VH-VL binders against q0atu2. Designs and how they scored, part 88

Target 1, 119 residues: q0atu2
Amino acid sequence: MLDKKARIRTSREYRNVFEKGKRLSGRFLIIYYVENALDNNRFGFITNKKIGMAVIRNRIKRQLRAIVREYQGQVKNKHDIVLVARAGIGKSSFEGMEKDYIAIMKKAGLFARNANKID
Short names: E, the ipSAE of ESMFold2; O, the ipSAE of OpenDDE; V2, 0.75 times the mean of E and O plus 0.25 times the DockQ between their complexes.

## First folded at step 3 (VH-VL)

Design s5 (framework fv_recibokibart; at its last look DockQ between E and O 0.13; V2 from the best seeds 0.00; counts 0 for: pae O 10.5 > 2, placed apart)
Fold by OpenDDE, look of step 4:
Structure s5 (fold): chain C 119 residues (1-119), chain A 121 residues (1-121), chain B 108 residues (1-108)
Amino acid sequence: as target 1 above (119 residues)
Amino acid sequence: QVQLVQSGAEVKKPGASVKVSCKASGYTFTGYYMHWAKQAPGQGLEWIGEINPNSGGTNYNQKFQGRVTMTRDTSISTAYMELSRLRSDDTAVYYCARDKYYWESLYFDYWGQGTLVTVSS
Amino acid sequence: QIVLTQSPGTLSLSPGERATLSCRASQSVSSSYLHWYQQKPGQAPRLWIYGASSRATGIPDRFSGSGSGTDFTLTISRLEPEDFATYYCQQYGSSPLTFGQGTKLEIK
């Protein structure tokens, strides 16, 4: 699980990302990202009812946290990043979610473009 | 207005390679993924893969993995699809298509005119 | 992969009639990721319906899309001569992206 300091936790923090951040859409994820003034990145996660029942939403959230945790060391700069799960994500494999995350993060310039993973 | 203009028809021998181009105009090239699709004569459509023009990252259909290479030249807003080790069943019209996000949906809103590739001995 | 099966393969109707085209998915697809394209001979496909039920720009209101889960439908309330073409459904919900095999709407 992500350290508390690496998580966006308050409504104010989320609003700041949505209002001041940039938006990019992938196949399964939408990310909102803005540079922060901290010494670390913070991540937020949003899953809405269009994804499915609470059990499904919770599963997706766990999977996204796992992906973010695995790759958090590869994020280049200090940013607040909110991941919004799209409706179709429930039908995606974990690998598909991971690939989409990598692709969208690279597109955003938050990931090293020389990474071995396919965009 | 958005336009995707593809290169002309190709005739190749089995075992050869073909590289089809797709020149984009009327929009920011690097802002949209580009997809490629195959349509054999009298058949339906088959997804080949996609490329992120900004990063150059690609995702391919497993069916074409190892034979297809997608690239782009951002200086001329052009995407390329290369298919190697051609066989007769690669004979088809190949299309490029722009990927657009709108209202929580992703779809192909613009298509190239298609490029016929004929593979015959 | 998600297989999309369209029916019927060929639909022969006359101008003025109602057309109903079916697209069935091998597994559930979010309506946001189910689309329809129209294609005429010698031309590229054109976006027709996106998100299962939204008409693309310039598409007449005689066209409508509906459905959810595994069953989707494209309906033409009153056929016009220019509507005779092949229609493909497509899913963007999971990799690899896939298309139905198409329904050819031909004039009787």
Scores: ipSAE 0.000, ipTM 0.636, lowest interface PAE 10.5, mean pLDDT 91
Fold by ESMFold2-Fast, scan of step 3:
Structure s5 (fold): chain C 119 residues (1-119), chain A 121 residues (1-121), chain B 108 residues (1-108)
Amino acid sequence: as target 1 above (119 residues)
Amino acid sequence: QVQLVQSGAEVKKPGASVKVSCKASGYTFTGYYMHWAKQAPGQGLEWIGEINPNSGGTNYNQKFQGRVTMTRDTSISTAYMELSRLRSDDTAVYYCARDKYYWESLYFDYWGQGTLVTVSS
Amino acid sequence: QIVLTQSPGTLSLSPGERATLSCRASQSVSSSYLHWYQQKPGQAPRLWIYGASSRATGIPDRFSGSGSGTDFTLTISRLEPEDFATYYCQQYGSSPLTFGQGTKLEIK
């Protein structure tokens, strides 16, 4: 799915985003985000047992990665972003998760000019 | 014992700025986000925004974007909200409130006592 | 933005009676992120019920919260004099965080 370099992989890297970042709550997602010192964006994904069984959590994680990959080119460069799935996400459609992701990224000011053009 | 103590009442002229403080005690200041809310006389509550006291990172309600600035001083466990270009409809009691740093428990368990800001000519 | 509409705006009752306060959301809110606050004149709001149905520390068991989706309810089974206050619902399901306009519970 996402290039290895575009993933937050270590617990230290996740902790850095939580401690030094900002957050924004969406309907199905909370994002934590911080500017990084790299040449690229990195994404992390968190699901917990409140969402549901392992098959549901694995589906959610897979769908979130697909959404992130689809909109990766619109995200402002040099950010670490962690997506935390909220309890209600298990009942959402793919389209519902996608709309929530776009809405939160726009509100956070993380989409580049092409995604957030003002007329 | 957790306590949030806010600065005293302010009277300002239209066009001025006001900076309200919220001093935290009884917990690890950097372990909780701090929020600010507005309550106009006889009206309900309106969320203004939040700050991560550890990083200084902020997110504001779009209605206040461009006029509000939230900061903090970790050495004295104090959060600040500055509202600029004051209008008569900014007359309100302003509250600080804390919530959990992580995602599992997002509610305002403790509030400051409020600061009345009056904007009059 | 999610709009929360509380009804009634004012509820006039006597001590000993049952109170039912409604909060309706313009779109579905997970129960985990719907909260109630009590506010008395001249005081800050106080967390009363969180996650739609959990009583905050020290809140009497005559208070109960319920609901899911778009419809939430705060019920007081037998009103005490100290219960007369304004109650606000809040959603933490989507930024910007929003509150209802409040229900003022007043002595008849």
Scores: ipSAE 0.360, ipTM 0.819, lowest interface PAE 3.0, mean pLDDT 89
Fold by ESMFold2, look of step 4:
Structure s5 (fold): chain C 119 residues (1-119), chain A 121 residues (1-121), chain B 108 residues (1-108)
Amino acid sequence: as target 1 above (119 residues)
Amino acid sequence: QVQLVQSGAEVKKPGASVKVSCKASGYTFTGYYMHWAKQAPGQGLEWIGEINPNSGGTNYNQKFQGRVTMTRDTSISTAYMELSRLRSDDTAVYYCARDKYYWESLYFDYWGQGTLVTVSS
Amino acid sequence: QIVLTQSPGTLSLSPGERATLSCRASQSVSSSYLHWYQQKPGQAPRLWIYGASSRATGIPDRFSGSGSGTDFTLTISRLEPEDFATYYCQQYGSSPLTFGQGTKLEIK
């Protein structure tokens, strides 16, 4: 589970990332990211209604949180990052989501040169 | 009503630069991504890149990296695309287009009228 | 990158006929991120179908979109004179954003 300080909480915080941030699209994910004024990163998660029913969307959110937690020590500090799950994510495996996350975070320049799991 | 009005046609020599403008009206300019696309004579559409007009953040097609710069002026709701070191195969109509949603389906609901750039000696 | 290949390149038909336009992707694309545009000579493209199957505002019922994975289709059930144009498919399921090369629907 991500620490409470590492979560984007308010509508204003989310809007700031969408309004001011950069966007990159992967196979299963879109990330929006912007530099923040904190000494830590914050993460937000959005599941589109086209993904499925609420139970499915909640499961996807939990899987994405687990992936983010595994790599959080490799993420460059001072960023607010929103992960938006794409409509096709429900057909992916956990490993497929993980691979997509690593690739898109590397392309964004948010990972140190080689990302590895924390553990 | 949403409207995107582009600057007029340009004639340039090889090696020069061109800067095309796209003035937006009828919506909150900083609330939507702006994209640019190229259409060479008798050919299809090719994506050049996108800009977030609020942050100025950009994402370019690698084919155009190093030659394209996208900017904007939020005070006049205008996006710009500059293409440098022009070649004859840069002769094309250049379009701006609006991306309707922040975090959902990524399609172009409004387009500028196009700007013809001709590169000739 | 994902290459979108449209077929046929040119489709010559008469008003009243049925048209079927194909768009094949080199990799799977979620239907939500596959879109169609119409373009007439001297005009900007216009959004026609979004999310593979949803008609844009004001688009007649004779236009329908379908498909998933790598194969997508735009169908016009009974051609009207105003339907003769070039149609492009587009994806942003993966960066970079790409268009198909277009299908020109021309009057026979």
Scores: ipSAE 0.012, ipTM 0.695, lowest interface PAE 8.1, mean pLDDT 88
ESMFold2 (binder alone), look of step 4: mean pLDDT 93; pTM 0.946

Design s6 (framework fv_recibokibart)
Fold by ESMFold2-Fast, scan of step 3:
Structure s6 (fold): chain C 119 residues (1-119), chain A 121 residues (1-121), chain B 108 residues (1-108)
Amino acid sequence: as target 1 above (119 residues)
Amino acid sequence: QVQLVQSGAEVKKPGASVKVSCKASGYTFTGYYMHWAKQAPGQGLEWIGEINPNSGGTNYNQKFQGRVTMTRDTSISTAYMELSRLRSDDTAVYYCARDKYYWDSYYFDYWGQGTLVTVSS
Amino acid sequence: QIVLTQSPGTLSLSPGERATLSCRASQSVSSSYLHWYQQKPGQAPRLWIYGASSRATGIPDRFSGSGSGTDFTLTISRLEPEDFATYYCQQYGSSPLTFGQGTKLEIK
């Protein structure tokens, strides 16, 4: 669902993930991730000016949130994860971003056992 | 066939800048990211950064951030890496390499022949 | 950054022998993002093994890669004269992308 409890909301929390977290780069996405002391996962999203105009950045952010929400139940509990969009993401399809996200999360070991099974 | 052909060797003075080119042929230039790597004499490889030839977007290794600029010219299928404020430890062979995304992996499938940049007074 | 440590730094062997080259990561790397490149003196690196275990196009079957997590190996079952070169492992799982320092395979 990606409600408020599943969102990284403060600059201090983002900074913690960047400073203490591990990094993994994909084609269109970079993720930074660290275990948290909470009972749930939290996600942050960064789309900087290199991607394009605000309209494009806001659309990318919405699409990434939708992707994260769709796969939220497959993510191993108790992680703070920040998705940083690479400059080329603005010309990617939704399917392209989704495939990149799935690939990165699997490679990071962040998907729970059998998480890649769709039922 | 895929080829990446780099510009010739350069000798520069400390404080100068150098711009190395990498001309691509045999594939759709804008369909693949291009990376740059450094290899100092007798040393291993070090990643400098990447450019998306379609958008012009770049991502640099923090170690080179502020001194490196990557650009491209799609009309001649050529990527460029410019390194400024040259120091003696920038003496190295610089390589361009094509990035291939395959569902299960990302890797450098083709490399340029390398460009030797010597920084000396 | 992820540090890749290769061992040995130099491996001296004769044609016909088996070679095993190690690459250890300072933190876990998905096997799909661990690659090996071969480089001969005066030449550019060439993709050799990708995704820890897949041979690149044209690479003979005497070469095999394996490993997961932090420990990866490149094995040459029976060395040929043309196999003597420096081999680099590389990770694409974390920014900045990094390479190991290389293992130089030389004739004894």
Scores: ipSAE 0.000, ipTM 0.532, lowest interface PAE 17.7, mean pLDDT 85

Design s7 (framework fv_recibokibart)
Fold by ESMFold2-Fast, scan of step 3:
Structure s7 (fold): chain C 119 residues (1-119), chain A 121 residues (1-121), chain B 108 residues (1-108)
Amino acid sequence: as target 1 above (119 residues)
Amino acid sequence: QVQLVQSGAEVKKPGASVKVSCKASGYTFTGYYMHWAKQAPGQGLEWIGEINPNSGGTNYNQKFQGRVTMTRDTSISTAYMELSRLRSDDTAVYYCARDKYYWDSFYFDYWGQGTLVTVSS
Amino acid sequence: QIVLTQSPGTLSLSPGERATLSCRASQSVSSSYLHWYQQKPGQAPRLWIYGASSRATGIPDRFSGSGSGTDFTLTISRLEPEDFATYYCQQYGSSPLTFGQGTKLEIK
């Protein structure tokens, strides 16, 4: 589970990420991200009605939180990141969501990197 | 330049185990999932499973679950697939392949040259 | 699991002819996750078409992919000698990942 300090909780905080952040689209996810002035990362999750019934949306949101929790140590510190689920995510496996998250975070330059591991 | 170089051919007896290696170079090893696939003589391709070299997390095809173990060593950019309790129908060429995400798709963009494993009595 | 059925199993044609290879899925597959690989004897498979219709780097424009849902097609507009090989379709939309049994394109 993600604790309170790692969660974006208010409309104002979400709006800040959307207005000032960068956007990157994956297969099942869109991320919006901006550097914050805190000592930690914060994550927000949006699953809209186009994904499906509340039961499906709640399952997806729980799975995305689990994925984010698993990889939180890889994420560059001091960022607010909002994950927006795309309509097609309802047909994805947990594995598919996890892969999309990893790929999009790496493409955004948000996963920690070692200079000795340059391609 | 991306390269995946696999270990050499193996001959094993039924009941033994085999461990195939796949050494990656030319890219950030921990940045890409690695998959393994089987191709029996004269047959098509069969997916065995995948490993995330960053976390060590694995997902296996249920058909091989319980007999396959995938691992990696990040210090030498090498992935491993171990198949246990070998049977004659495990005789095949085994391939490693790099997982590439590009926008709306996941696909295998680079493959190792293959490792022939022969299981004979 | 999603079963991919390729047809024909063997396609015998001459250089200069058009080839049409079919891949049918037992369930709907997003076109983003349907791919084609080419394999020659003694060699590893090579990515050929990804996302149903996008040519991989270096693949000649005589190759085209199309389709959606359960029906996908690989077309070679005018066969060259180097095109004779086995072609496999693959789906990445559902676990376990699966390949078709292959279509062998051979010289008549």
Scores: ipSAE 0.006, ipTM 0.559, lowest interface PAE 14.1, mean pLDDT 85

Design s8 (framework fv_recibokibart)
Fold by ESMFold2-Fast, scan of step 3:
Structure s8 (fold): chain C 119 residues (1-119), chain A 121 residues (1-121), chain B 108 residues (1-108)
Amino acid sequence: as target 1 above (119 residues)
Amino acid sequence: QVQLVQSGAEVKKPGASVKVSCKASGYTFTDYYMHWAKQAPGQGLEWIGEINPNSGGTNYNQKFQGRVTMTRDTSISTAYMELSRLRSDDTAVYYCARDKYYWDSLYFDYWGQGTLVTVSS
Amino acid sequence: QIVLTQSPGTLSLSPGERATLSCRASQSVSSSYLHWYQQKPGQAPRLWIYGASSRATGIPDRFSGSGSGTDFTLTISRLEPEDFATYYCQQYGSSPLTFGQGTKLEIK
């Protein structure tokens, strides 16, 4: 579970990221990201009906939160980041989602330069 | 099916206030922002502002700041827009519209039927 | 604020003709946040094209949207009588949300 302070919780906060942020698409994920004025990062998660039934969407959301939590220490501080699951994510493995997340975050310049390079 | 039903037409005198309602059905009211827009007779659309039904948080177009107040009642899935200190150029049809805040594109997918507010004499 | 300028203001054409409606933004707008609405007299606006190029549910194939940056276009390849209406572009890439002034498509 992510700390409540590290979560984007309100529609207005999500909207701010969508309006002012940059967008980057991966295979299974899209991220929207913007620098914030806080001391910490905040993450949001969106799974839409095209992914599948509620049980599948809830599983995906839980898995994405676990991935974000695992790599939280590698993310450049002071960012609001929203992860949007693409329709095809329901057929992905946990490892596939994890690899896509790492690839997107590196491409966005949001991971430290040497993130995930050292064992 | 998603439906937004607005209150009926109103006639007001200059200086009065008007409060328009928008009752939502067919979806979870607190999951979507509600917006309000003005359309004067024969003119285009003008955005007034938005409300987050979950938090009650609002954001108004600066042009209407100080005269508009948006509220909601989650127990009856209804949003309200109150416009004060009415003047003749406030005569318009007022629309509520739903915004899919969690989607890639922020757009108005469902609209209320509109409420005509006439400000005269 | 971002100003959206639509041209022409009024377009008079006959059924069967092609219509091209322009929307120009005073600043760059991400295509994801540029949308088009159709409005007929006495009715609420209806979502027509979202994200510059995606047709809303039920909108016929003869309608297409395109564009990026500051220049966006709505095209109707072959006008039907039911298509005569006012079309508004709208951006939500920057606050405040703004609409164009509209292009009225009328029968010649």
Scores: ipSAE 0.005, ipTM 0.552, lowest interface PAE 11.7, mean pLDDT 85

Design s9 (framework fv_recibokibart)
Fold by ESMFold2-Fast, scan of step 3:
Structure s9 (fold): chain C 119 residues (1-119), chain A 121 residues (1-121), chain B 108 residues (1-108)
Amino acid sequence: as target 1 above (119 residues)
Amino acid sequence: QVQLVQSGAEVKKPGASVKVSCKASGYTFTGYYMHWAKQAPGQGLEWIGEINPKSGGTNYNQKFQGRVTMTRDTSISTAYMELSRLRSDDTAVYYCARDKYYWDSLYFDYWGQGTLVTVSS
Amino acid sequence: QIVLTQSPGTLSLSPGERATLSCRASQSVSSSYLHWYQQKPGQAPRLWIYGASSRATGIPDRFSGSGSGTDFTLTISRLEPEDFATYYCQQYGSSPLTFGQGTKLEIK
């Protein structure tokens, strides 16, 4: 489970990331990310209606939170990061989502050097 | 080849607990959610809940909430379902099933062989 | 919770006949989240049709699924002896996940 301090909680905070952040697209995920003035990272998750019904959106959110939590210690400090699920995420396994997250975070330069060893 | 192998039949007294196992092979265990379903003798299927083997996160059918606990051990690719405070109407075959998310569909593509749990005095 | 009602409860037919099995949902279910499973006595259920109309791997062409909204149908164009089993519909569109009570296809 992600600590309360590690979650983007308000609409204002989400809007800040979208308006001021950088955007990078993976196969199943889009991330928006911006450096914050805090000593910790915060994560937000968006699964819109294009993904599917509420049960599917909730499942994808749970899977993404689990992935983020597992790799939280490898993310460079002082970032607000919002993960947006793309329509294609429905075609992926949990492992596929995990690999996409790792790939996109590395491309964004958000993973600490040598922090992730997935081959 | 994907295979889900469940533990053997159990006979329990009312008020006891039972823990059923489901050992996965032939795929990446942490890549797929695992579900559990109940089938009472001569009756249909009833969904109990799901577990994410990667995180250990669970979601239970409200009907079983408070009596069911799902866990897993990733080192041996095994999922567990524990049902406590057993009643006679818990007598059933319990199935584990692998979840597949594909083309905006969620379905159970592989099932364990089932574990018969009998609750009697 | 979404209740799935299957009809008939038992369908008695002979090999070579057409079978039509119905599944009605208490609320609208996206076709993508309605599935059919076949179960024979003493065996685990097996995925048969997913997403209302897609045949699972190895399922013969004589099986077809259709429907949308609240009304879904599984059709077997020409029954073979091995087709006599219980068929369950399932929805995965809303929690809790639910199954119909099953339609038992038996030899007349």
Scores: ipSAE 0.000, ipTM 0.573, lowest interface PAE 13.7, mean pLDDT 86

Design x0 (framework fv_dusigitumab)
Fold by ESMFold2-Fast, scan of step 3:
Structure x0 (fold): chain C 119 residues (1-119), chain A 121 residues (1-121), chain B 111 residues (1-111)
Amino acid sequence: as target 1 above (119 residues)
Amino acid sequence: QVQLVQSGAEVKKPGASVKVSCKASGYTFTDYYINWVRQATGQGLEWMGWINPYSGDTGYAQKFQGRVTMTRNTSISTAYMELSSLRSEDTAVYYCARDLYSGWYEYFDYWGQGTTVTVSS
Amino acid sequence: QSVLTQPPSVSAAPGQKVTISCSGSSSNIGNNYVSWYQQLPGTAPKLLIYENDKRPSGIPDRFSGSKSGTSATLGITGLQTGDEADYYCGTWDTSLSAYYVFGGGTKLTVL
């Protein structure tokens, strides 16, 4: 589970990332990201109705949080990052979502080239 | 200026189908979902479903599944809602409404003027 | 009929204030943003409040919204005759597979 202070919580904070952040698309995920003035990273998760049923959206959201938590040590500090699930993610495996996350984070320059699970 | 303009009033017999159109202008049609909402005379608003104009994906209220079909034509920025097997209780004003496409937003910021559908023998 | 409960009617005089309640459950209001829509007689609904308490451009600050737990409230101050309308709350219900739900509506009469 991500620490409370590592989560984007307010609509204003989400809006800031969407308006001022950079955007990068993967196969199943879009990230919006912007440098913050804090000592830590914060993550937000958006699974809107383009994905499908609420039960599927909630499952995807839980899986994305688990992925982010597992790789949080590989992420450059001082960023607000919002993950937006794309249509089709509900048909992806956990491994597929994980690979897409690693790929887009590396492409964004937010991850080390050989990012691995925290052991 | 954002506008949603709907097709004109329809009178149908029970068992027929009706197809209502909603033409969007003043924005990029594929950036926002279109929702359909109906209202019987003197009654409240009832949500029917949504369509993603970019992908063509749809979601329907359980009550209307099997009877409603939502489509769009991106070349003319128009969304459609077709309701089949019409009954007298389907007599209502049908509205299309724009919903913000991405992020955490879930509200209807612009509405069409409404299309009156009357089902009577 | 309605998943969200609103009073069927409220009334007040010009210049007065009124509040309209909207009560739901944890799966709808408790877990999601609430919007309010104004429907003048014979017209389409118009967005009045979004994300619980935000006003679209062009909506005067006489209109306000709030949310606490599983309930939301629309406040209208300085009532004008042009405020006579039906008011609907609306939100998503996470238990109903991407389902939007409206309140039953409240008819506001400015006496």
Scores: ipSAE 0.007, ipTM 0.555, lowest interface PAE 12.7, mean pLDDT 84

Design x1 (framework fv_dusigitumab)
Fold by ESMFold2-Fast, scan of step 3:
Structure x1 (fold): chain C 119 residues (1-119), chain A 122 residues (1-122), chain B 111 residues (1-111)
Amino acid sequence: as target 1 above (119 residues)
Amino acid sequence: QVQLVQSGAEVKKPGASVKVSCKASGYTFTDYYINWVRQATGQGLEWMGWINPYSGDTGYAQKFQGRVTMTRNTSISTAYMELSSLRSEDTAVYYCARGPYYDSTFEAFDIWGQGTTVTVSS
Amino acid sequence: QSVLTQPPSVSAAPGQKVTISCSGSSSNIGNNYVSWYQQLPGTAPKLLIYENDKRPSGIPDRFSGSKSGTSATLGITGLQTGDEADYYCGTWDTSLSAYYVFGGGTKLTVL
């Protein structure tokens, strides 16, 4: 799991990212992202009832947090990033979500020169 | 005080159907999934399916698809499980259990009904 | 048969410790929270452990849970005669759609 200071926690903070940030869509994920004035990155996660029942949404949220944690060191500093799961994500594998995350983060210019997974 | 209270024991002949009820009290009925679990004599727990009382959506275990129907009546906070084309192998205790809150990370069955014995015999 | 594998029985003397294992796969235990249920003879199951290692209010701290990879373990210390029961692990399987799976159950006998 992510350190508490690396997590977006309040409705107001989520709203700021949606209102001020840029948006990019992947196959299973949408990201909203904006530069922050902090020393570190912060991540938020949204799963909607359209994805499926709570057990599916909770599994997806846990897996996305694990993916973000694994690649945390590759993300350019000073960003608030919100990951929104698309309806189709419920049918994805862990590897499918991971590939989509890497692809969309590279597309956004948020990954460093080489973004390799750590164990 | 949160509880699930089930209907009484049933004795049925092969080929009949049975409908078991599960009445919820002490919480908002539409906030939690209801799961159905059975236990044949001397055997383990077997999950049958779930219902979302808010939407009426259901999910069934493959083994029971085509024979099981789960419904609810929100006006009386009651869930139902109907099993048709009964066989002797369906002789079991049938439980309802309160599943995850529809918008939370709680993924366990925290409140269980007392069970309903269904006996299928000729 | 069950999707999750448990030993069919375990036994120990009063005051001793027992552990009950539960083995699954990446689509169930590997990706989801594990719960444990206690069933005393003639009664409905009771939630004993949830989210791998948490106890509901009223469950003594003699009961503990853990998870590593695709396996989970229930520990019971200070064993008492009142602990004689069947114990089941359970979790969601998310490989095709959300469905719940139980272990085959473990009968605990206090000798």
Scores: ipSAE 0.023, ipTM 0.697, lowest interface PAE 6.0, mean pLDDT 88

